# Designs tried in a protein design chat: VHH binders against StAR-related lipid transfer protein 4 (Stard4). Part 3

Target 1, 199 residues: StAR-related lipid transfer protein 4 (Stard4), of Mus musculus (Mouse) (q99jv5)
Amino acid sequence: ASISTKLQNTLIQYHSIKEDEWRVAKKVKDVTVWRKPSEEFNGYLYKAQGVMDDVVNNVIDHIRPGPWRLDWDRLMTSLDVLEHFEENCCVMRYTTAGQLLNIISPREFVDFSYTVGYEEGLLSCGVSVEWSETRPEFVRGYNHPCGWFCVPLKDSPSQSLLTGYIQTDLRGMIPQSAVDTAMASTLANFYSDLRKGLR

## First folded at step 1 (VHH)

Design B4 (framework vhh_7n9e_1)
Fold by ESMFold2-Fast, scan of step 1:
Structure B4 (fold): chain B 199 residues (1-199), chain A 125 residues (1-125)
Amino acid sequence: as target 1 above (199 residues)
Amino acid sequence: DVQLVESGGGLVQAGGSLRLSCAASGFTFSNYWMYWGRQAPGKGREWVSGISTGGGSTAYASSVKGRFTISRDNAKNTLYLQMNNLKPEDTALYYCARGLPYEDTSGYLEYFQHWGQGTQVTVSS
């Protein structure tokens, strides 16, 4: 019934997918990106994982909708909170820069966002929602359930493990190879940008 | 300041039809599931129908399924209820209600945060 409950349960389900179901899509220093066919659409569910040199609360505060996201995220060009329901729950509209020499033109997303406790850490998750207003300079993309888990490292409590699940339908007329390349690079760049943005 | 204003009620004979409207203001209408409820004389409120943010999903109480159709026009911030084959048992004050953002709470009146003042529907035998 509840979108927040369904979204949280879906992300926890993704987090429980066995290691042998994932295929490496990209591996760069300090971040690995995997993917598997999505059960939501004709595309992929991506998983990314890497260590942050910061505590859970600070990492998630930089990721969730709020004042710091645009300071570090090279892909995101605008972020508007359209409705605020709780400190941890909102609907946001955000835009992204063009990619691959503009083979992928700028996108717009309207997402429900929810942040909740998970084990000793946090989960910040989202999913696109119906939204009638469009802006002609952007193609409306669609995020199937997505989110970021952040938990403390047991052997290094000043560090945390950040695991993301991203499942984006970019829509429009884009070659599948370009989509695949852009998604893997976007996730790797997310980690490098966030690491630079952390205080 | 959330406001919901119902209209379209009236007196109709059994087997007849009515179309109710609800004008919404003070919030982003397209972000909310919207509902119709009703209250018969001397009875408690009951849920009648619900519709998703974009209109792609609808739900109905068993007592009205097949006879009533819920719809919405997000450009006009308006919710509708088309009522066909009305029965004397449909006599009630009909309320427009705002649910939770993006969450289907069909059948659960406790999650309907804002209600309009209602529009009276009277069905004669």
Scores: ipSAE 0.000, ipTM 0.203, lowest interface PAE 15.6, mean pLDDT 86

Design B5 (framework vhh_7ocj_1)
Fold by ESMFold2-Fast, scan of step 1:
Structure B5 (fold): chain B 199 residues (1-199), chain A 124 residues (1-124)
Amino acid sequence: as target 1 above (199 residues)
Amino acid sequence: QVQLVESGGGLVQAGGSLRLSCAASGFTFSYYAMGWYRQAPGKQRELVAAITSGGSTRYGDFVKGRFTISRGNAKNTVYLQMNSLSVEDTAVYYCAAQYDLWSGYPTSEDYDYWGQGTQVTVSS
């Protein structure tokens, strides 16, 4: 089975986890963030969900690797597509700014990215891969399977439901409590920033 | 337990000055963006001033040049210096805190924590 098949199946499995297995980590108006212990590493699998006032294709086009991501995403400081396999499939390298007054120094990720149809909508997912080139100004982080499901709202086709699963190992010597608190706020900010970017 | 406690409000004559303080506890203050909002009777709450964890500032249009926001991380306190006060500045002033992962990024209106407010009354 290919990496794309395994990744897609893993995200669909996350999407099938029962509601009672999740604990609320943060709830602000128009977005809820949950978490549960990760089965992949010593950290958490986060789930975020909220309504977007836009159609599935436009929402996912702003999230997947491409020219629009950097226009709205305050966390991401660079994005380079290293290899194209298909229109919907690539290896990308991206960097994030320092966080918490640089207690979390800038990170670099190298991810396989895959976008595929899911029900009446789309799934854009990713997972970190081995990449030999490193840049000394960044700490190489690792994304265990992560992704974004976007489906049309029933009876409101101009709106969509965006559900994310994020499972990031920032690596290095960072207190886990700081990472966990930062992650919940980062996901809430993702929704706020994306909503502004779609205007 | 998170607490934001405002102080420094009161009655002042038009043209006068006040300095508001907001003492924060129960979280790591230096990681948070802080804001001041105000609400007059029968009106919606509006932004007065905000300061990021990195010190970048933003002001509401009606207070630019008259008010200054600042923070003292060692004292877990955010300040609002209010100069050239007018009757239009009469409102309850609220302190707000938002977890800010970025030094220097602007704050949003969706703050995590709010204080109970302090009354500022400007008489003619």
Scores: ipSAE 0.000, ipTM 0.113, lowest interface PAE 19.2, mean pLDDT 82

Design B6 (framework vhh_8ghr_2)
Fold by ESMFold2-Fast, scan of step 1:
Structure B6 (fold): chain B 199 residues (1-199), chain A 126 residues (1-126)
Amino acid sequence: as target 1 above (199 residues)
Amino acid sequence: EVQLVESGGGLVQPGGSLRLSCAASGFTFSSYSYIGWVRRAPGKGEELVARIYPSGGYTSYADSVKGRFTISADISKNTAYLQMNSLRVEDTAVYYCARGYPLSYWDTSGEAFDYWGQGTLVTVSS
């Protein structure tokens, strides 16, 4: 099996996890964030879900690697496509801003990214890969399998349901409570920022 | 369809050099996969010696060969190389070229590689 097939199957497995295995981490107006212990590392697999006031294609086009991501994402400070294999498949390097008054310093990630059809909608997923070049201003983080499912709402086809699975090892020496707080807030902010960016 | 063909193996004296080639067909090095060199010495297990992500330029080496071996790829020729310098008796092994995934947590497992060449013997003696 290819890396894209393995990654896709892993995300579909996450999407099949039963409701009672998730614990609410943060619940705000238009988004709920849950978590459960990760099977990949000593941290959490996060799930976030909320409604977007836009169609699937437009939502996912703003999320996957491309020119629109930096326009709306407050956390992401740079994005470079290192290798573009297909329209829907690449390796990217991106950086993130410091968080919590720099208790979490800026991070750098190098991810394989893949976008594919899923039921009536789309799945955009990624996973970190090895990359030898590092920069002193960033700590290299690691994304275990992560992704975003977007499907049309049955009662309102001009709207979509966006479900994310995020499983990030920020690395470095950071208090776990700070990591947990930052992750939940980052996911809530992702939704609010994306909603502003979709117009 | 997908094939990897190694060449360049042979008998060499300690301290000598040898260059292995791996010609790929049925896919291009601009794909999402990486190319690795895996060796198996008599009576030993498999060891990933070096790998390269050809389109990205990333390379890595086993500690046993760092500073002595260099992996490279020529994307236009769809061929990967392993330049072996300062060869030692303990480098004697069958060397395999293999295509693998850039997903790092699979790099140490047999499932990290999906296609293998037939292998080329390198003997370092007298």
Scores: ipSAE 0.000, ipTM 0.121, lowest interface PAE 17.7, mean pLDDT 82

Design B7 (framework vhh_etentamig_d1)
Fold by ESMFold2-Fast, scan of step 1:
Structure B7 (fold): chain B 199 residues (1-199), chain A 124 residues (1-124)
Amino acid sequence: as target 1 above (199 residues)
Amino acid sequence: EVQLLESGGGLVQPGGSLRLSCAASGFTFSDYAMSWVRQAPGKGPEWVSGIYGSGGSTYYADSVKGRFTISRDNSKNTLYLQMNSLRAEDTAVYYCAKDIYGDYVLPEGYFDYRGQGTLVTVSS
């Protein structure tokens, strides 16, 4: 309860950050990615935004922990629900593929996940939690508060606006330039992959 | 009803300059990001530039970076595009575009309420 309230409030604060605090990290045809220095760690808070040609519920159902995430997300290699509190609230463990010719080796994350109503849409958010069991094949990464806002477009309810805030500490000894390159590309690819998965 | 009225197009020689204007009405102008989109003869639309409602942040397509400047005057409900060092490939109808949802610089292809457009011809 406490963790879900704090997490939701933090994401709403991110969603209120002024335009002049963001710097464009990457722009491709169907998505813009921005970043700003994180207040949580020595890294960046990333923002990504793009339009989905689908309704809010279907978009968020593909993003939150569930049976469809692995079908479209090429970066995610496994997903296990470790604790299930309610349909919209769980602790999950997931792994990611190596990146940049394995300069970034496969990572593992253990996140509290919470999905809640926001305006006329949904917010699916997460934050890493302490978990003692580790897998030696993976480096344990850490997600500071992260989430996805999805709201219907005004006068076009079959379309939605998807805005993400991602704040990941990949840990280990990785050059910052490699982290920056990987994060921006990963977010752009997330949108491209999701759009194909929704078809 | 949202209305956008573009003006300022015309014939100009390569290397020349033009300033486009867009007069907006029917919505709270400062609450919405605005963009310029162009369509060259026989081609699909290309997003050129975008600006947040506050005027604080601006974005440009790689083809126009360093040559074009987007700006807005919220007190006059007017959007501008200053075009310098014009090239033959800049020949197109230029459209003023309002963001669909609000103060978001959306990717190209997702715009609400485009105006009539204004023709820019760059030719000797």
Scores: ipSAE 0.000, ipTM 0.195, lowest interface PAE 14.8, mean pLDDT 84

Design B8 (framework vhh_8k46_1)
Fold by ESMFold2-Fast, scan of step 1:
Formats: C-alpha cells, sequence, structure tokens
Structure B8 (fold): chain B 199 residues (1-199), chain A 125 residues (1-125)
C-alpha cells in the first residue's frame, strides 16, 4: 500500500515536469520520445507520447501485467505473475530479448506493478523490487519508477493519449551509445507494436 | 549500410567562409540528430556543433559560437555547416556524426562508434 502511494506520487511528479526540461530524443510518425537526466541513477528518464485509436481501458489492459502483453510486445519474451496482492497490484517477473545483435544480452526484471485511476483515465506503473532468485540466462536489470498514463482525447472519446515514463538501468558493461540507441528505438517500437496489437 | 559523406572543405584565407555538407544514407535521416566534429593534427577530436532531428534546436562549441551555423535539409538527407570569419585555429579535418538526440552528439557518443568520411579545411594566409 505504502509502496503503491509512493510510486503513484512519483509518476504524477514526472507527469508534471515542465516541457522545457525535456529534450527530443526521437520523433517518428505518430510518436515522440524525449529524455532528461535521471535523478535516480546515472542514466536517463525517458518520456514517450502518442495517440491510440482505442479506449483507455483496452489500451491499459494490453500494457499491464496480464494475458495479452506477450501477444504484441516484441521485446518481452516471458511474463510470470509471482504474487497477487489486490486485483490491481502484483509482483511480476519478465524477460526481454537481446538487442543490437546481442550487444545488449537478454535482461530479466522483477517489478511491483500497480494500476489506478488518473483523472478520466488510468495509470499503470511499476518499480523493480529485490528478488533473490536469479536465472543464469539473463542479466538482472532494474526499473526505477516507470509507468503509462492513458487518458481519453477531447472530442474523440474512441481515441486516447498514451504517455509513458521509462527509467531502466540495464546494468552490465554496455557502451552508452548502445544503451541510448536501444532505449529510443524500444519506445518507438512499443507504440507501433501496441497499435498493431489493438487491431 | 549507414553512410555519412562530408564534403566542401578546401583552402581559405583568414576571415573567409566555407560551407560544408554531409550527405547521409542508410537510415531515416529525419529521425536523428546530426553534428559536426573536427580534428586538428596532434589533437583529440572535438565537438563543433549539433542539430536536432527537426532542426528546431542547435548547440555550438564556445570556440565557434557566433561564427558557424549548422542547418539541415531533411528532404535532401543533408546536414550543413556554414563557417564564417574563419581563423587559422579552425584548420582541421571535419567529420559528421549521427545520434538519436542532441546530448548524444555534444557528449561525443554517436549511435555507433564510427564517423562520416572527413573533409579537410585549411585556413592560412
Amino acid sequence: as target 1 above (199 residues)
Amino acid sequence: AVQLQASGGGFVQPGGSLRLSCAASGFTFDDYAMGWFRQAPGKEREFVSAISWSGGSTYYADSVKGRFTISRDNSKNTVYLQMNSLRAEDTATYYCAKGYDLSEIYSGTPDFDYWGQGTQVTVSS
């Protein structure tokens, strides 16, 4: 509960960061990615934003831990719910594919996940937690507070605006240029993959 | 394959002007920040200027601020460096680089550990 409150408040603070603190990282058709130095680690807090041709509940249901995430997300290779606390709250373990011809080897994350109402929409957020079991196939990464806000568009309630905040420490000895390239591409791909998955 | 071809260098007197061009291919040009670096004989490669994917933001090294202007033409996949009021200290081989944002360029960490083909600028009386 206290973890949920702290996580939610952190994401709301990210959502309130002034526009001039963000620098454009990547702009492709129908999605913009920005970044700023992280206050949590020696890396970046990324922001991504784009319009979805679907309602809030359906968009967030495809993103939050559940049966549909693996059907569309090219990066995620497994997802296990380890513990349920409430219907909107769990601890999950997931793995990601290698990137950039395996310069970034497959990662594993163990995250607390929480989904809550936000304005007329939803926020699904997460943060890595300590978990003793490790699997030798994967490097354990760490997600500092992250999440996805989804709100209805004005005058077009069948569409929604999806804004994400991602703050991932991939760990290991990876060139910074490779990390930066992978993060921007991952966020752009997230939007294109999700749009196809909603069809 | 990603290719960056710099051109437009040459011999010029102090106070003169040159315009460098960098022709890019093998990637979606308007999704990336672009920049210029230079290397004088016996010195480390140094940052000169950077421009965002849209051309809406630019950054300059203090040594060239007010004299050089970076620009891009996304329809031609080309980034330019207009060099005015050239000094002997500007003598160097100039390289173009690709990055996903401005900070990657001005920190000296492009997407891949490579640089575009250089063009030589010599400023001498």
Scores: ipSAE 0.000, ipTM 0.130, lowest interface PAE 14.7, mean pLDDT 83

Design B9 (framework vhh_gefurulimab)
Fold by ESMFold2-Fast, scan of step 1:
Structure B9 (fold): chain B 199 residues (1-199), chain A 124 residues (1-124)
Amino acid sequence: as target 1 above (199 residues)
Amino acid sequence: EVQLVESGGGLVKPGGSLRLSCAASGFTFSSYYAAWFRQAPGKEREFVSAISSGGSTTYADSVKGRFTISRDNAKNSLYLQMNSLRAEDTAVYYCAARTSYWFEPLSESSYDYWGQGTLVTVSS
């Protein structure tokens, strides 16, 4: 199977995990974050879900590689397209800001990215790939399969339901409790920042 | 009224340098994805380099390491610093800008606004 097919199938598998397998990690009024032990590494698979006051296409266009991501995402500090295969498929390199007063130093990721239709909405997903060049100012992190599902909200088609699956190995020497705290907060902040970016 | 106006083209010798500028007006340049394309005589337009609103850059393999794209949002301007110029870099260079809710291939058809071009000739 191609990388895009395997990645898509993996995200659909995550999306079908039963509710009772998830444990609440953080809950604020407009977003819930859950987690469960990852099958891929010694960390967690995180799930986040919340309603967006916008249509599917606009929401996903702000998330996938393109002109809008850096304009709203506080965590992401750069995004370069390294290889372009087609409209919905690329390899990108992006960097993230330091977190928790720099206890987590800036990271760099190189991801295969793929956006495809899913039900009446869209799925934008990614997974880290090997890339030989590293930059000394960043620690190379690794994203196991991750992605964002966005579907129209039933009975309110001007709104959409955004569900994310994030599975990041930050690598380096970081206490696991700091990683766990940062991940849950980062996902809640992602929703808050995106909502501001859409307005 | 949306305008993109290129300047800085000219005649240079192989190995020389040239800096192209593109002045944008009539729209909020800072929120647009911007790019340089070029077209040699009798050939199709080809992608050279692009820069996102946030400053992320991408380059065609043929210019990587020699050309540097940059932007100044306060001045509504896009730049292309061209070093180590070769005869095959001879072309009309076009400034382009796009605002698209779809991530599209970096092809000429994806861009909303275009300048009229500036000629760069690399010869002895």
Scores: ipSAE 0.000, ipTM 0.151, lowest interface PAE 12.5, mean pLDDT 85

Design C1 (framework vhh_8k46_1)
Fold by ESMFold2-Fast, scan of step 1:
Structure C1 (fold): chain B 199 residues (1-199), chain A 125 residues (1-125)
Amino acid sequence: as target 1 above (199 residues)
Amino acid sequence: AVQLQASGGGFVQPGGSLRLSCAASGRTFSSYAMGWFRQAPGKEREFVSAISWSGGSTYYADSVKGRFTISRDNSKNTVYLQMNSLRAEDTATYYCAAKRSYGLYYDTSSEYDYWGQGTQVTVSS
């Protein structure tokens, strides 16, 4: 099995986790964030879900590695493709801004990224890979399997449902309460930023 | 939309140095990857160098590696190309270009959304 097949199957498994296994971490008017203990590391698997006023292809094109991710995402400060294998498959390096008055300093991630059809919509997913080159201004974080499912809303052709699974090891010496606060807020902000980017 | 203006071209002897500048105006320069391309008379446009938004990643064509250095100053909305050890084969009109994301092909001109007017570099004895 290829890394893309294994990653896709893992995200589909997350998407099949029963409602009663999740606990609400943050709920705002237009997005809900849940979490459960991760089976991959000593942290949490987060789930976020909300409605987008746009079609699947446009939503996912703004999320996947591509020409407009940095236009709307307040957390992401750079995105570079290190290796491109196929139109829907690459290794990318990206960086994130410091958080909580730099209690969480800027991070760097190197991820395998894969975008594929899922049901009547799309899945864009990623997982960190080993990469020896580091940049001294960043702490190398690690993404366990993460991804975004986007499917059309039934009988609402101008809208889609966006569901994300995020499972990030920020590394370093960070208070657990800061990690918890930052992760929930990051996911809520992702939705509000993306909604503005789609306008 | 962003507007780009390349400058700094001129006449130099082989082995000389020259620094090109690309000044950006408009929306959000710091969210763009920036690239330099060149075109000699009768030839197709060729990739020279590119830089990510933060300056953390740089890319170079094999023909210029070790001789050219790309850099940027986001506070001045400017990207620079320092050209050292210039050769006659570097003679061309140099164009700067911007793309909205650093995630796709840096060396492909069709990936770039905005293009500046060129600046001529002539390397001759």
Scores: ipSAE 0.000, ipTM 0.165, lowest interface PAE 11.6, mean pLDDT 85

Design C10 (framework vhh_7n9e_1)
Fold by ESMFold2-Fast, scan of step 1:
Structure C10 (fold): chain B 199 residues (1-199), chain A 125 residues (1-125)
Amino acid sequence: as target 1 above (199 residues)
Amino acid sequence: DVQLVESGGGLVQAGGSLRLSCAASGFTFDDYAMYWGRQAPGKGREWVSGISWNSGSIAYASSVKGRFTISRDNAKNTLYLQMNNLKPEDTALYYCARGKYTDFWSEYPYAMDVWGQGTQVTVSS
């Protein structure tokens, strides 16, 4: 429970970072991706933002750990809930596909996940936890605090604004430019894939 | 032969500034990411800053962020570290290192394959 409070407060702090601290990493149709140096590790905190043609509850239900995530997310190859707590709180293990012709080999993450109300919308957030069991076909990555804010659009009740903060240490021996290329593309693809999943 | 030579270290009072230089030779400098690291007496190596081949990616350790600035001049095969508002805890041997890849690689020190001998920085109270 104290973990969920710390995680939520960290994401709210990210959401209040001033516009001039962000550098555009990628601008694709209907989504902008920014980054700034991470305070948690020797990498970047990424921010992505775009409009969804759906209401907050449906958007977040497709993102948080649950039955619908794997239906649309082409990067995520498996999702196992290891422990479920009360209040939309769990520990999950998930895997991701290789990227850039396997320059980034498939990863595995073990995350604490928490979904909570935020203003008139929702926040679904996560952070990696230590987990001794490993699967040899995957490299264990590490998510520093990450999350997705979804709020209703003003004057457009059938639409919502989705803002993500992603702070992933892929670990292993990978050129940083490959990581940067993959992260920006992953976030742009997340939006286009989610939009297809919501249709 | 590949060589990295640091210079610019010295004794300075707390709150002072120093500019370190690293002269590279024996390889195509603008094909590699470059790094600054340091090692204080009795401590392990600490990564300080990194810069990609084209200066498009720059990162700093939390302990120096806002006080140090890394830069490079590819025409002169030289890497720089501008150190401002120095603290006694910044006292260390400062060395530059070449990244194994032509792109920035922040997995320090495992990504580094050529190291300089270092230049001593001593910050008095």
Scores: ipSAE 0.000, ipTM 0.089, lowest interface PAE 20.9, mean pLDDT 82

Design C2 (framework vhh_etentamig_d1)
Fold by ESMFold2-Fast, scan of step 1:
Structure C2 (fold): chain B 199 residues (1-199), chain A 125 residues (1-125)
Amino acid sequence: as target 1 above (199 residues)
Amino acid sequence: EVQLLESGGGLVQPGGSLRLSCAASGFTFSSYAMSWVRQAPGKGPEWVSGISGSGGSTYYADSVKGRFTISRDNSKNTLYLQMNSLRAEDTAVYYCAKDRYLYDTSGYHRPFDYRGQGTLVTVSS
């Protein structure tokens, strides 16, 4: 599909952004999070990177829409596949838990999702689409292009390098400091949770 | 309505091979990770192998890695386990299971929300 080609190309462009354009937002053990102003909306494009002690296929199969994501992801509270086009391509609706003592209330997203080969590894990416049904318990958020690159480590092929690009408009009335704190923490927690899920 | 039907077990000599099959119905097969679990006489169940819904990722217990191969044919709603270099300790009833992986602070779990009737594999002279 045209949407999958545009999405993939956009993520590859993000992956090609020079190091000097990024600013460190958070650095914890085994994960660095950077950000830069988004060109899609009045917010930030976040980048996170860290090493996984597992092979590419296992890492990405835990991330992409499917039976395993909810088992490890503390932020994601539901995931429904609304339309399944191909094995690597769907529209999904998912919800997220409230954050920062519910200063950020639970969100709902409806995303087109696409998983494709990239170099010696994989890319799993997504972007929000229009969906008319809303649920009153959630605020509808919007994901501009986002995704996860996973490639083998050159010196240790049983390990992989996981790089994520997240570009989320949480919508609603939220203090900017809360958005900034939540996004950086969400990415660091993603790595921590995934590492435990892979054990 | 969910049904899993295993087949392909039998008596085989050490060093031999067998291929197990599991016919699935009553759910969208390609949407679920599937596993093989075995239970030897008088022992608890042991997870043997798992495969993602797409078939893109496969996992094996250390005891079978390099000898067993899990695969699936989503067009036929069928799961397979190719077993090579069989040993006496592989003797067990083998079960097909619809699988989900749990995250918790203690590590990786393998809950099975359904399994079939099983197929017996006996490895002896």
Scores: ipSAE 0.000, ipTM 0.117, lowest interface PAE 17.5, mean pLDDT 82

Design C3 (framework vhh_gefurulimab)
Fold by ESMFold2-Fast, scan of step 1:
Structure C3 (fold): chain B 199 residues (1-199), chain A 124 residues (1-124)
Amino acid sequence: as target 1 above (199 residues)
Amino acid sequence: EVQLVESGGGLVKPGGSLRLSCAASGRTFSSYAAAWFRQAPGKEREFVSAISWSGSTTYADSVKGRFTISRDNAKNSLYLQMNSLRAEDTAVYYCAADLRYSTWYPKSSDYDYWGQGTLVTVSS
């Protein structure tokens, strides 16, 4: 209820941030990653954008908590739905693989997840919530408001534009350069992995 | 598309047990959220239990503690173990599946695929 409204409004605010506030963090074929200092914590708000060769519903169905996420996402190692509140609303727990030769050890996240219509497309967003149970093999990370906007491409209705906002506190003692490298690479890999999954 | 076929229904005495099965064909069952519903004569379909594609389960208050839903993705099958059966459990039991979303839903309108039903009668 109040959490879904606040989360949606926060993501729409991110989507309205002016172009000149972003700095390029990584640019590879068919995806650009930007970042700016976060207003939520001592880290960065990342933005990624690229074209998908598929329609909005198929793209978002592969991203939101679902049966196909683990089939294509190389970073995500498990995904459990812990509670289901409404049709497009749940609490999920997921884990991630170690990164950079395990300089970043596996993480665990517990997120509220919400998917809603946005203009001609969809928004799937999430934010970490308090969850008392922890597993010792994982470091509990924290996602500040994050989400994925997907809208039809004007000149090519069989294609869509996917824009992500990611704002993750990995926690632990990780060198800043490793965090920076991992975040930018993770977002670029997300796009390449998703494109393969949609084929 | 998916086709669902229920089996295992029958006549049982109060306090008895039955195990219902639902066989899925047409698509890979592991991608579906699945549920059991029941319908007594003259009543609307009532939610009984659901299981998500990830294995999370939900039960109606009337069956909680007595029924157990499970799945076997290798066999494309859904099960409902029914213990401590009561006269009010008498109904046609339907399995249902939803491919549209990753999560389960307790409302019948949320499911696109339905079996034909299997009758469970609890009486002496």
Scores: ipSAE 0.000, ipTM 0.183, lowest interface PAE 12.8, mean pLDDT 83

Design C4 (framework vhh_7n9e_1)
Fold by ESMFold2-Fast, scan of step 1:
Structure C4 (fold): chain B 199 residues (1-199), chain A 124 residues (1-124)
Amino acid sequence: as target 1 above (199 residues)
Amino acid sequence: DVQLVESGGGLVQAGGSLRLSCAASGFTFSSYWMYWGRQAPGKGREWVSGIKSGGGSTAYASSVKGRFTISRDNAKNTLYLQMNNLKPEDTALYYCARVQTIYGSGYKYYFDYWGQGTQVTVSS
């Protein structure tokens, strides 16, 4: 019933999707990106997974809304907390850089964000909410349920497994080939940038 | 059981140097971002410097950037602050702090454990 419970349950459902439903979208060193048709909109649900050379708390602290995110994330150009409800949830507004020589112009998102324990690790998840104030220099995008699971590796407790689910409607008139190229590259870059940021 | 114990403060003349140490115990030091803060008489606490768990990324308040260097030795569970070209305005109680996991406050830093501090006095 609550937005945090519904969001958490949706991400857990994504995490339980059978391996054979996913198709490889991009595979580069130390990260694999898959996708499947979204059940939320006319686009794709992306999954990315890779090993981080760091513990769960430090990894998730770099991802969730906070002062650490902009230090390493090449795509995110601003982050503002608009509403703070309790320790582990807020509404945030963030902006992203233009992509592919501005074929995808800068976007703005307003997301509810929630961080909670999951098994021996953490889940940081989000979903766009309606927000009346807009900034004219940005196109308002929409994130359907998205999130990051981070759990310790059994054989290497100084390392963790990071699995992300991203489901973004960029809005506007953008060729599907541009969306596909940008999404896969963005997720691969997320991992390489985060690994650099954790150092 | 978490303990943070600062040392290395003292009286120095303007232009001098001091190296502060913070000995950490009771937790996995290598897993936490650590901070140095200070509090001058009649003022609130202010952030001075931060360092990520692996030591590879550091940040500084504009008032100390270029003069102070934060570092850590995870094998010794020790945090350091090298302070050069000290100014009378740097006079304060210096304390180390462990950064709490951030929940829902966006850009705000949380400190869940603080040391008792070490006094730094810079004479003109």
Scores: ipSAE 0.000, ipTM 0.145, lowest interface PAE 14.0, mean pLDDT 83

